# Ledger of designs, part 159: VH-VL binders against q0atu2

Target 1, 119 residues: q0atu2
Amino acid sequence: MLDKKARIRTSREYRNVFEKGKRLSGRFLIIYYVENALDNNRFGFITNKKIGMAVIRNRIKRQLRAIVREYQGQVKNKHDIVLVARAGIGKSSFEGMEKDYIAIMKKAGLFARNANKID
Key: E = the ipSAE of ESMFold2; O = the ipSAE of OpenDDE; V2 = 0.75 times the mean of E and O plus 0.25 times the DockQ between their complexes.

## First folded at step 8 (VH-VL)

Design tb8 (framework fv_dusigitumab; at its last fold request DockQ between E and O 0.90; V2 from the best seeds 0.68)
Fold by OpenDDE, look of step 8:
Structure tb8 (fold): chain C 119 residues (1-119), chain A 121 residues (1-121), chain B 111 residues (1-111)
Amino acid sequence: as target 1 above (119 residues)
Amino acid sequence: QVQLVQSGAEVKKPGASVKVSCKASGYTFTGYDINWVRQATGQGLEWMGWMNPYSGETGYAQKFQGRVTMTRNTSISTAYMELSSLRSEDTAVYYCARDYSYYETSYFDYWGQGTTVTVSS
Amino acid sequence: QSVLTQPPSVSAAPGQKVTISCSGSSSNIGDNYVSWYQQLPGTAPKLLIYDNDKRPSGIPDRFSGSKSGTSATLGITGLQTGDEADYYCGTWDSSLSAEYVFGGGTKLTVL
């Protein structure tokens, strides 16, 4: 699990990201990202009811957290990033989700230049 | 300016298929799901399904499972809805609508002008 | 027939206030944000309210939305003749297939 400091937790924090951040859509993910005034990144995860039942949504959240955790050290610092799962993600493999995450984060320019796990 | 422009009216015989197009402009086509909603004359709105233009993944209402196919051509930012085995009850105006999803919410913020499909013997 | 229940019609004189109810269940309105759509005669639906109570740009503050429990309400103050239309509530249903559901629609007549 991500450290508490690395998590977006409050409604206010989420609203700030959605209102002030940039939006970028990928195959299975939509990311909202904005710079923060902290020394660390914070991640949020959203699986809305469009995806399906709670069991599915919870599975997707776990998978996304695992992916983010794997690559968090390679992401540019001082960002709040919210991952919104698109409905079709439930039919995707973990590898597919990971690939999409990498692709969208690259497109957003959120990976550090010295990142070595994104190729 | 976000726009969804649909194809023209269709007249079909029972048992035939109809394919309605929805051309999107003014935004990144692959970034938003497309929903299809129909409305019989004098009746309410009926949701048919969603399509992810990026992945091509779809989710159909149970009522239309096996008869509806939602596709897209990303090169021309166009979504398609094909309904087969048409019957008189399928006579309706068919709408495409953009799905805006963020946080825990999803709603249809832009709609096409509608396509009238008439099924008659 | 519709998963969400609306009154078939409401009416009021110009300048008055009207409310349109939308009743559902825990799996739809209870768990999800409600949207409202306005459909003027002979036109496509238009987003009127989203996230229970938020107005898109261009929608006047005469239109309001609220949700409580498994019911939602659309409020229109300062009723104008141009408000004569059909109004639909809609939301996602968190049941087995995660379908979007609409109310049956309410015809608003301005007297």
Scores: ipSAE 0.586, ipTM 0.895, lowest interface PAE 1.2, mean pLDDT 93
Fold by ESMFold2, fold request of step 10:
Structure tb8 (fold): chain C 119 residues (1-119), chain A 121 residues (1-121), chain B 111 residues (1-111)
Amino acid sequence: as target 1 above (119 residues)
Amino acid sequence: QVQLVQSGAEVKKPGASVKVSCKASGYTFTGYDINWVRQATGQGLEWMGWMNPYSGETGYAQKFQGRVTMTRNTSISTAYMELSSLRSEDTAVYYCARDYSYYETSYFDYWGQGTTVTVSS
Amino acid sequence: QSVLTQPPSVSAAPGQKVTISCSGSSSNIGDNYVSWYQQLPGTAPKLLIYDNDKRPSGIPDRFSGSKSGTSATLGITGLQTGDEADYYCGTWDSSLSAEYVFGGGTKLTVL
């Protein structure tokens, strides 16, 4: 589970990432990311209504949180990162989402080299 | 500048099919979903479906399920919409539009010029 | 029929203000964010308002949007002849297997 400090909390904070951040797309995910003024990362998760019914959207959010938690120690600090589900993600497996996340984060240059894992 | 350029007008007989193309330029084609929307003469806009050009996944409006196929060729940044078993009520202008995600929503930020499809006996 | 209800037409003189309403339900406008599209005669629709009240670059601030409950409103002040167009509201609807829905359109006449 992500620490409370590692969560983007308000709609204003979410919108800031969309307005100020960089955008990269993968097969099932889009990430928006921007440097923050903190010592740590914060993560946000978006599944809009085009993804499907609420139970499907909540399952996807839960799966994405689990993926982010597993790899958070590899992510360069001082970033706000929002994961946005793309249309069609509901047909993906957990492993498919995980592979897509890893590929996008590498392409964004957000995985650290020789950096220590953090909580 | 983002641009969506569609194929030319088509005249078809009932029972035939039509395939409309939409060529994207000025952005990374696979990074944004393409939606198709039609408009019968003197009528409003009707959403037909979305297509994710990265994965090839689609979602069709229930009204068109079984008659519509949305595809793409990523090497030429082109989306396609094919509508089969045409009827006179399918006479319309067909638009492609780019889907932009923002916060908990998305919207159509760029549209093609439209393709007129006329179905008449 | 459209899922979202708009008046079929509105009119006002140059320089005046007009509002265009858009009525929906909890599964569309109530739970989602509204966009507005302008369609000038003989052209494709163009994004005018997103996220209920935001303007894309190049849209003047005399265009405004708002949402309350299951209804949305487009406001246009300082009307110009070039504003004559059809205006459509739109949003996602979760009750229709995640389909996008439009209003029926409103024809604005500036006289």
Scores: ipSAE 0.720, ipTM 0.901, lowest interface PAE 1.4, mean pLDDT 91
ESMFold2, look of step 8: ipSAE 0.673; ipTM 0.889
ESMFold2 (binder alone), look of step 8: mean pLDDT 94; pTM 0.958
ESMFold2, look of step 9: ipSAE 0.602; ipTM 0.877
ESMFold2 (binder alone), look of step 9: mean pLDDT 94; pTM 0.956
OpenDDE, look of step 9: ipSAE 0.491; ipTM 0.872
ESMFold2, fold request of step 10: ipSAE 0.709, 0.718; ipTM 0.901, 0.902
ESMFold2 (binder alone), fold request of step 10: mean pLDDT 94, 94, 94; pTM 0.960, 0.959, 0.959
OpenDDE, fold request of step 10: ipSAE 0.501, 0.454, 0.453; ipTM 0.881, 0.871, 0.872

Design tb9 (framework fv_dusigitumab; at its last look DockQ between E and O 0.38; V2 from the best seeds 0.00; counts 0 for: pae O 5.4 > 2)
Fold by OpenDDE, look of step 8:
Structure tb9 (fold): chain C 119 residues (1-119), chain A 121 residues (1-121), chain B 111 residues (1-111)
Amino acid sequence: as target 1 above (119 residues)
Amino acid sequence: QVQLVQSGAEVKKPGASVKVSCKASGYTFTGYDINWVRQATGQGLEWMGWMNPYSGYEGYAQKFQGRVTMTRNTSISTAYMELSSLRSEDTAVYYCARDYSYYETSYFDYWGQGTTVTVSS
Amino acid sequence: QSVLTQPPSVSAAPGQKVTISCSGSSSNIGDNYVSWYQQLPGTAPKLLIYDNDKRPSGIPDRFSGSKSGTSATLGITGLQTGDEADYYCGTWDSSLSAEYVFGGGTKLTVL
């Protein structure tokens, strides 16, 4: 599980990312990202009902947190990043989600130059 | 200003294929999904599928699975929808539409002007 | 035939109020935000309402949307002749492999 300080937790924090951040869409994910005034990154996760039942949404959320945790050390600091799960993600594999995450984060230029396991 | 400009009208024979283009401008093309919606004359709107311009990944309505292919050329900010094995029932105006998705919402905020596709023997 | 059900037509005189209903199920309207689209004769659809009740810039406040349960409603006050058009509700349906679904459309005639 992500460190508490690495999580977006309040509605205000989410709104700030949505209103001021940049948006990029992948196959399974949409990311919103904006620079913050901190020394660390914060991540938020959105899984809505169009993905499926609550049990599915919770599964997807756990998988996304796992992916983010695995690559968090390779992401540029000082960013708030919200991951929005798209409707089709329920049918994707974990590897598919991971691939999509990597692709979209690369497009956003959010990976550090010395990242090692994103190729 | 966001704009979606589609290719011109098409006339096809049954069994043929048609490929409609949708050129986007006024925004980051790879940042938003493109949806395709068609409308037969005097009929309602029918959703066909979505395509992500960055990855090229797509999702189609079950009705069109196996017959529709949605692609893009990012260098010219253009999305394509190809429909094969055309039949008379495919005669319709075809629209591309930008998908604005965030949080729990998704809606089509900009539409192309439409492309008339006529299928007749 | 459409997943979402709308009345085929509604009509009213200028200045009056009309409402257009959109009925669905738990897997679509019940679980997802509803959008409304206006289609003037011979033109492409235009976003009219999003997120159940929000208006894009340029849409006058005489257009309103609401959702309750598995149904949505579009309201138009101060009806104008220029409002004569087809109106469609739309949303995502998780039961149809995450497909977007439209209502059958409602033709609004201004008398």
Scores: ipSAE 0.030, ipTM 0.683, lowest interface PAE 5.4, mean pLDDT 90
Fold by ESMFold2, look of step 8:
Structure tb9 (fold): chain C 119 residues (1-119), chain A 121 residues (1-121), chain B 111 residues (1-111)
Amino acid sequence: as target 1 above (119 residues)
Amino acid sequence: QVQLVQSGAEVKKPGASVKVSCKASGYTFTGYDINWVRQATGQGLEWMGWMNPYSGYEGYAQKFQGRVTMTRNTSISTAYMELSSLRSEDTAVYYCARDYSYYETSYFDYWGQGTTVTVSS
Amino acid sequence: QSVLTQPPSVSAAPGQKVTISCSGSSSNIGDNYVSWYQQLPGTAPKLLIYDNDKRPSGIPDRFSGSKSGTSATLGITGLQTGDEADYYCGTWDSSLSAEYVFGGGTKLTVL
């Protein structure tokens, strides 16, 4: 469970990240990210209805929140980061999503100094 | 700069299969899903399915389930759609389109030029 | 017969305004976001409007979109002969089949 301060909450905040942020794709995830004017990070999660039915989308959101929570201390501050589930993610495992998240966050340069020691 | 270039026109007999290619350029091919849409002569657009070129996973419209296969070759940035057991009503222009995710939806921001498939007895 | 209903044709003179409607249901337009596509004669469709009312780069502001309830509307002002095309609304349907659906298309004639 992420702290309320660490959540992207409004549609305007989400759209800002899509419109002004950088995009990086993995196997199951896309991240959009942009520097914010805060001292902290904020995370958002999108499971488009094309992904599947609500029960599947809710499971995926819970898994992604858990992954983000596990690594949030490694993430460079002052970023709004939106995780978007890609089509086909319902076939992935938790481990598969986790590996994908780590890979795309490293490639984006969003882990802090020494972040690659988390493996 | 983003471009989707499709294979040339095909003429097929009923019962045959057709495989249409869609070569992507100007962007990271595996970073965006490909959708396939067809349009029979004088008719509207009909969505056939999506394919995630990174994973190779796909989802088909119920109407085409069992007759359509969507694949790719990431080495040459090319998506494929194969439709089997062709009938005259499958005569159409077949388009590939790039799927762009935005907020809680997605839409088709770039389209191939179309491939005419004619099924005649 | 199309999941989304559009008038089959509309017409207006150059310089005039036209509105194209798109009617759906709660499982598509009602709880999803609508896009519009322009298809010039003999060409592939092109994205015209996304996220109900946003224009991609290069689309002039005389094209507009809106959504209310289970209906969406495309507005075109200052009509030009180059606007003669078929126009399609589209959206994801959130029902059990999770499919993308298009309207039947509207042929715009500028006369």
Scores: ipSAE 0.681, ipTM 0.898, lowest interface PAE 1.5, mean pLDDT 91
ESMFold2 (binder alone), look of step 8: mean pLDDT 94; pTM 0.958

Design tc1 (framework fv_dusigitumab)
Fold by ESMFold2-Fast, scan of step 8:
Parts: structure tokens; C-alpha cells; sequence
Structure tc1 (fold): chain C 119 residues (1-119), chain A 121 residues (1-121), chain B 111 residues (1-111)
């Protein structure tokens, strides 16, 4: 579970990240990210209706939260990061989503090069 | 500066296949999904499917499943839509369009100019 | 047949106001954001409104959008002859499989 402080909750906060943030695309994920004025990171998760039915969108959202939680300690402090599922993510494995997340975060400079859930 | 440039008009016989191209420029091609939409003469817009240029994965509208194939060549930033077993009812203008995600929605922010496909005996 | 319902045509004089309705269901407009596309004669569609009520850069504030329940509305004020076009609403439908769905289109004639 991500702490309450580590979650982006309001539409206004999401829109701020979309409008001011940088965008990077991966195979199954897009991230939007900006530095924040807080002492911690915050994460948001978007599974648009284009992804599929509610059961698929809810599974993906749950899996993405689990991935983010596992790699939480590897992320540079003071960022708001929104993960947006892109078309085809429903056909991916959990491992595929995890690898994509790590690759995107490293490319964005938000992760150490050897970042993983086991230190 | 974002442009989607489509291939030229095609005339085909019933039963043939047609492959329309859509060349992207002015942005990172693999960063945005591509949708295909068609429009028969005097009719409305009809969504055909999406293709993710990064993964190569696709999703097709039920009506076109089994007859449509969407692919891409990332080295030339080009998306393709191939429609097989053509019927006279497939006579239409075919558009590619870029998918943009914003908050909880996505929409088509840039469109190609269209490719006219005429199917006649 | 279109999934979303629009009037086939609407007309008004230059300088007047028009509204174009788009009616759907809980699986599309009721649960999702609506976009509007303008198609001038002989051209490709162009994004006019997204996220129910937002305008891309370059779209004048004469164009506005709104959504209530399972219906969306496009408003155009200060009509100009150059506004003659077909207007389409569009959104994702989540009923069984996600597909993008369009309204049937509304032909706007400026008299």
C-alpha cells in the first residue's frame, strides 16, 4: 500500500502533472513527472477506458501500484509521477510491466542504474 | 510541426487487399498510439482500431476483426493498415490519427489527410 | 448506424448561436470524457474540444463544450461562414470491449 502522502488524489493535482510535467513513453506505460515542493514522492495511476473493461483496468492499476511500491526506495525524492497505461498493456505480463517501469524510470533519470526491489 | 502523411488513392477490385501507409514526423513516433478511422462517402466516422508503435500490439473493432491488420516500421516512422477481402462497402476515405492521453481520457489530436480507397468491379 | 446520437443538421445566421447535442449511454458519455471534431468540406477531421470543455491551442473561445449525465453539448457563438462543417462527438465505450465511438455527425449550415 502506498502511504496517503505518496498518492496523487485530486484531478487538479493530476492535471498539474500533465500540464507542467515531462513526458516519457515506454512499451506499455507513459510517465509524466515534475519536481514537487514536498519532502516525498507522490504517484498517480491512470487506466483510461481505452484500456478495456473495468476488470482489466482494475487489475492493471493494482499491479502498477504493487510495482511502484516495490521500487519506492529507488526513486529520487521530491517528484510527482503519473503512470498512464497505454494501449496493449492488458496483453502484457506482470513481469513485462515491471521491466517497462524500471526502464522508463532509469531513462527519466529518476532511478539508479542498478535499481531493483532487492538491495 | 506534427504531421501524419498518408499514401495516395487506391482503386481495387472486390476480393483484393489494400495497404495504406501513414508516415509520422515532428514527434517521437513510438511515443503515441495510432488509430485508424474510415468514412464512407457522405457518411460518418467509423473507428477501426488502435496500434501501439512501441510494442506492436493492436486492438481492432469487432466489425473488422479477421480482415484488418495494423503494423508499423519504426525505422521510417510509418504506420500501416491493411484491409483484406475488399467489398464495395469498403469504399471510403481512411484516416490515421494520433492518440493523446490527458488525465482520464484520450482523444485524436492530429489526423492524416486521408487516403481514398475505391472498390469497384 | 452511429452509437452516439446527434441531430443530422443545424442552421443559423451569421453572428447567431447554435448548440449541437450528442446523446449516449452510461457506458460511453456517462463514464468518460467527450471530444469534438470539426470536418470542413473536403478535409480531414480536426480536434476542436477535448476533456468535455477544453480547447486546443488555436481554437477560438466561440467554441465551447459541456457534459451532463449521458449527453454532451457543443456550443458555437458568433457564427461565421467559415464554421460550415460537419461536427462529430467522440468518446471511448467500455460496455463489452473498449472501442472509440463517434456520433453520426451534424452538418452546420450558416445561412
Amino acid sequence: as target 1 above (119 residues)
Amino acid sequence: QVQLVQSGAEVKKPGASVKVSCKASGYSFTGYDINWVRQATGQGLEWMGWMNPYSGYTGYAQKFQGRVTMTRNTSISTAYMELSSLRSEDTAVYYCARDYSYYETSYFDYWGQGTTVTVSS
Amino acid sequence: QSVLTQPPSVSAAPGQKVTISCSGSSSNIGDNYVSWYQQLPGTAPKLLIYDNDKRPSGIPDRFSGSKSGTSATLGITGLQTGDEADYYCGTWDSSLSAEYVFGGGTKLTVL
Scores: ipSAE 0.793, ipTM 0.909, lowest interface PAE 1.0, mean pLDDT 91
Fold by OpenDDE, second read of step 9:
Structure tc1 (fold): chain C 119 residues (1-119), chain A 121 residues (1-121), chain B 111 residues (1-111)
Amino acid sequence: as target 1 above (119 residues)
Amino acid sequence: QVQLVQSGAEVKKPGASVKVSCKASGYSFTGYDINWVRQATGQGLEWMGWMNPYSGYTGYAQKFQGRVTMTRNTSISTAYMELSSLRSEDTAVYYCARDYSYYETSYFDYWGQGTTVTVSS
Amino acid sequence: QSVLTQPPSVSAAPGQKVTISCSGSSSNIGDNYVSWYQQLPGTAPKLLIYDNDKRPSGIPDRFSGSKSGTSATLGITGLQTGDEADYYCGTWDSSLSAEYVFGGGTKLTVL
């Protein structure tokens, strides 16, 4: 699991990202990202009802958290990043989700220059 | 300016298929899902399904499973909805609508002008 | 027959206030944000309210939305003749394999 300090937890924090951040769409994910004034990154995860039943939404959240945890050390510092699951993500494999995450994060320029495992 | 422009009216016989197009402009086509909604004459709105233009994945209403196919051509920013085995009850105006999703919400913020499909013997 | 229940019609004189109710269940309105759509005669639906109570740009503040429990309400103050239209509530329902559901629609007549 992600460290508590690495999580966006409050509605106010989410609203700040949505209102002030940049939006970028991938195959299965939409990311909203904005610089923060902290020394660490924070991640948020959104799976609305469009994704499917609660068991599906929870599975997707768990998978996305695992992906983010795997690559969090390679993300540029001082960012709040919210991942919104798009329709169809439930039909994707874990590897497909991971690939999409890497692709969209690269496009956003959020990986550090010395990042590995993202090629 | 976001626009969704649909193809013209169709007249079909029972048992035939119809394919309606929806050309998007003014935004990144692959960045937003497309929904299809129909409305029979004098009736309410009925959701048919969604299509993710990036992945091509779809989700159909149970009522239309096996009879509807939603596709897209990303090179021309166009979504398609094909309905087969047409019945008289399929006579309706068919709309495409852009899906806006963020946080915990999803709604249809832009709509096409509608395509009238008439099924008659 | 619609998953969400609306009154079939409402009416009022110009300048008055009207409310349109939308009743659902825990699996739809209870757990999801509600949107409202306005459909003028012979035209395509237009987004009127989203996220229960937010107005898109261009929508005047005399249109309002609210949600409580498993019900949503659309309010229109200062009613104008141009408001005569059909109004639909809509939301997602995960109990129906994550389907979007509409209300039956309400015909608003300006007397």
Scores: ipSAE 0.566, ipTM 0.893, lowest interface PAE 1.0, mean pLDDT 94

Design tc10 (framework fv_dusigitumab)
Fold by OpenDDE, second read of step 9:
Structure tc10 (fold): chain C 119 residues (1-119), chain A 121 residues (1-121), chain B 111 residues (1-111)
Amino acid sequence: as target 1 above (119 residues)
Amino acid sequence: QVQLVQSGAEVKKPGASVKVSCKASGYTFTGYDINWVRQATGQGLEWMGWMTPYSGYTGYAQKFQGRVTMTRNTSISTAYMELSSLRSEDTAVYYCARDYSYYETSYFDYWGQGTTVTVSS
Amino acid sequence: QSVLTQPPSVSAAPGQKVTISCSGSSSNIGDNYVSWYQQLPGTAPKLLIYDNDKRPSGIPDRFSGSKSGTSATLGITGLQTGDEADYYCGTWDSSLSAEYVFGGGTKLTVL
């Protein structure tokens, strides 16, 4: 799991990202991202009822957190990043989610140069 | 006021390349993806791909992979779409369109006026 | 041939109501928000409906959208001669590498 300091946890923190951040859409994910004043990145996750039942939403959150954890060391520092799961993500494979995450993060230019496992 | 202004009509020979420009104004250019959509005469709309002005990252429709290149010049808020190895079937009006994304949504809220590209021998 | 299926044409007299259907699959309409675009003769498409049923500023309330399952519907009440145009539904399709897909378009004729 992500460290506590690497997570967006408060409504205020989420609102800040949504209001001031940039947004990009992928197949299964939409990300909102904004620079923060910290030395670390923070990640937030949004899954709504369109994805499916609570058990499905929770599964998706676990999978997204796993993906983010896997690549967090390759993401540019000083960013708050919120992942919004799109409705179709519930029908996707883990690999599909991972691929989409990589793609959307590339769109955003949030991966450090020469990062591994990205190209 | 958001505006997308495209370059003028093009006439090309088969096998040539065409590069259409789309100049954006009235908003932060790097904040929104640009999509390209074409429409052959009397036919429907066909999505070609998207380009993210901030990073230059692109996603192309499979149909155009290897033949289309979408770029941008952020200093002049202009997006470009280049289509190579032109065929007669590429004769169409080409549109750029701004992609508005918010939460789960993504739609094309502003469109250029279109650029007619004619491919003929 | 289009991923989304629309009737090729619909017609009605002024003042009447028309509906335009858009049929897709779980990977597109089923999973994503649908937009509708109006294209007047000789002009570029214009956003008419977004997020299934939302109207952009400037679009009158006689235009409506709805979505159910894998299908979407555009409704036009109080039909006017100026409504004569082509209408396209569109959405993202996750099965096509996140490609955007359009319907084949519907020609609306005002009798």
Scores: ipSAE 0.017, ipTM 0.673, lowest interface PAE 7.9, mean pLDDT 90
Fold by ESMFold2-Fast, scan of step 8:
Structure tc10 (fold): chain C 119 residues (1-119), chain A 121 residues (1-121), chain B 111 residues (1-111)
Amino acid sequence: as target 1 above (119 residues)
Amino acid sequence: QVQLVQSGAEVKKPGASVKVSCKASGYTFTGYDINWVRQATGQGLEWMGWMTPYSGYTGYAQKFQGRVTMTRNTSISTAYMELSSLRSEDTAVYYCARDYSYYETSYFDYWGQGTTVTVSS
Amino acid sequence: QSVLTQPPSVSAAPGQKVTISCSGSSSNIGDNYVSWYQQLPGTAPKLLIYDNDKRPSGIPDRFSGSKSGTSATLGITGLQTGDEADYYCGTWDSSLSAEYVFGGGTKLTVL
């Protein structure tokens, strides 16, 4: 579970990231991201109804949170980042989602150059 | 700047197949899903399915499963929708539309001009 | 066979206001955000409203949207002859999983 301080929780905060942030797409994920005025990063997770049934959407959300948690120390500070699952993500492996996350974060310039998994 | 340009009108016999193209420009083609929607003469809009250009994954409306195939060619930023076993009831204008995700929803922010498909003997 | 219910037609004079209703169920409008599309005669649909009540750039504030429970409403004030069109509501349906559903459409006639 991510710390409560590291989560985007309100609809207003989500909409702020969508309206003011940059958009970058990967194979299974889209991120919207914007600098914040805080000393920490905050993450949001969205699994649109078009992805599938609640069981699938809940599984994807849990897996994305686990991936973000694993790599949170590699992310540049002071950003609000929303991960949006793309249609078809339910057909991906966990490793596929993880690889996509790393690639998209590096491309956005949000991932440190020496990023590694926690040992 | 964002444009979706569709192929021209088609006239087909019952039992034939038709393949409609939708060429995207003005944005990163692989970054947005494409939806297909049709409209029979004097009727409302009917959703057919979505296709994700990066992965090639698709989701089809139950009514069209088994008859519709949605594909793309990323080298030319073009989406395709092929409908087989055509019937007179398939006479319609077929639209491609770009899917935009905003907060907890998605919607169709840009549409192609439409392709008229007439099925007649 | 539309999943969402709209009145088939509405009419009013220039300068007046109209509202167009869109009724669904808990699995579509009740659980999702609604968009509205305008289709002028002989043209492709155009996005008019998204996220229940937001306007894309270029859409005048005469157009507004709202949602309450399992119903959504499109409002048009200061009617102009150029508003004569078909209007469609649309949303995702969670009971059908991956399906987008439209209303049957409402023909607006400006007298």
Scores: ipSAE 0.761, ipTM 0.913, lowest interface PAE 1.1, mean pLDDT 91

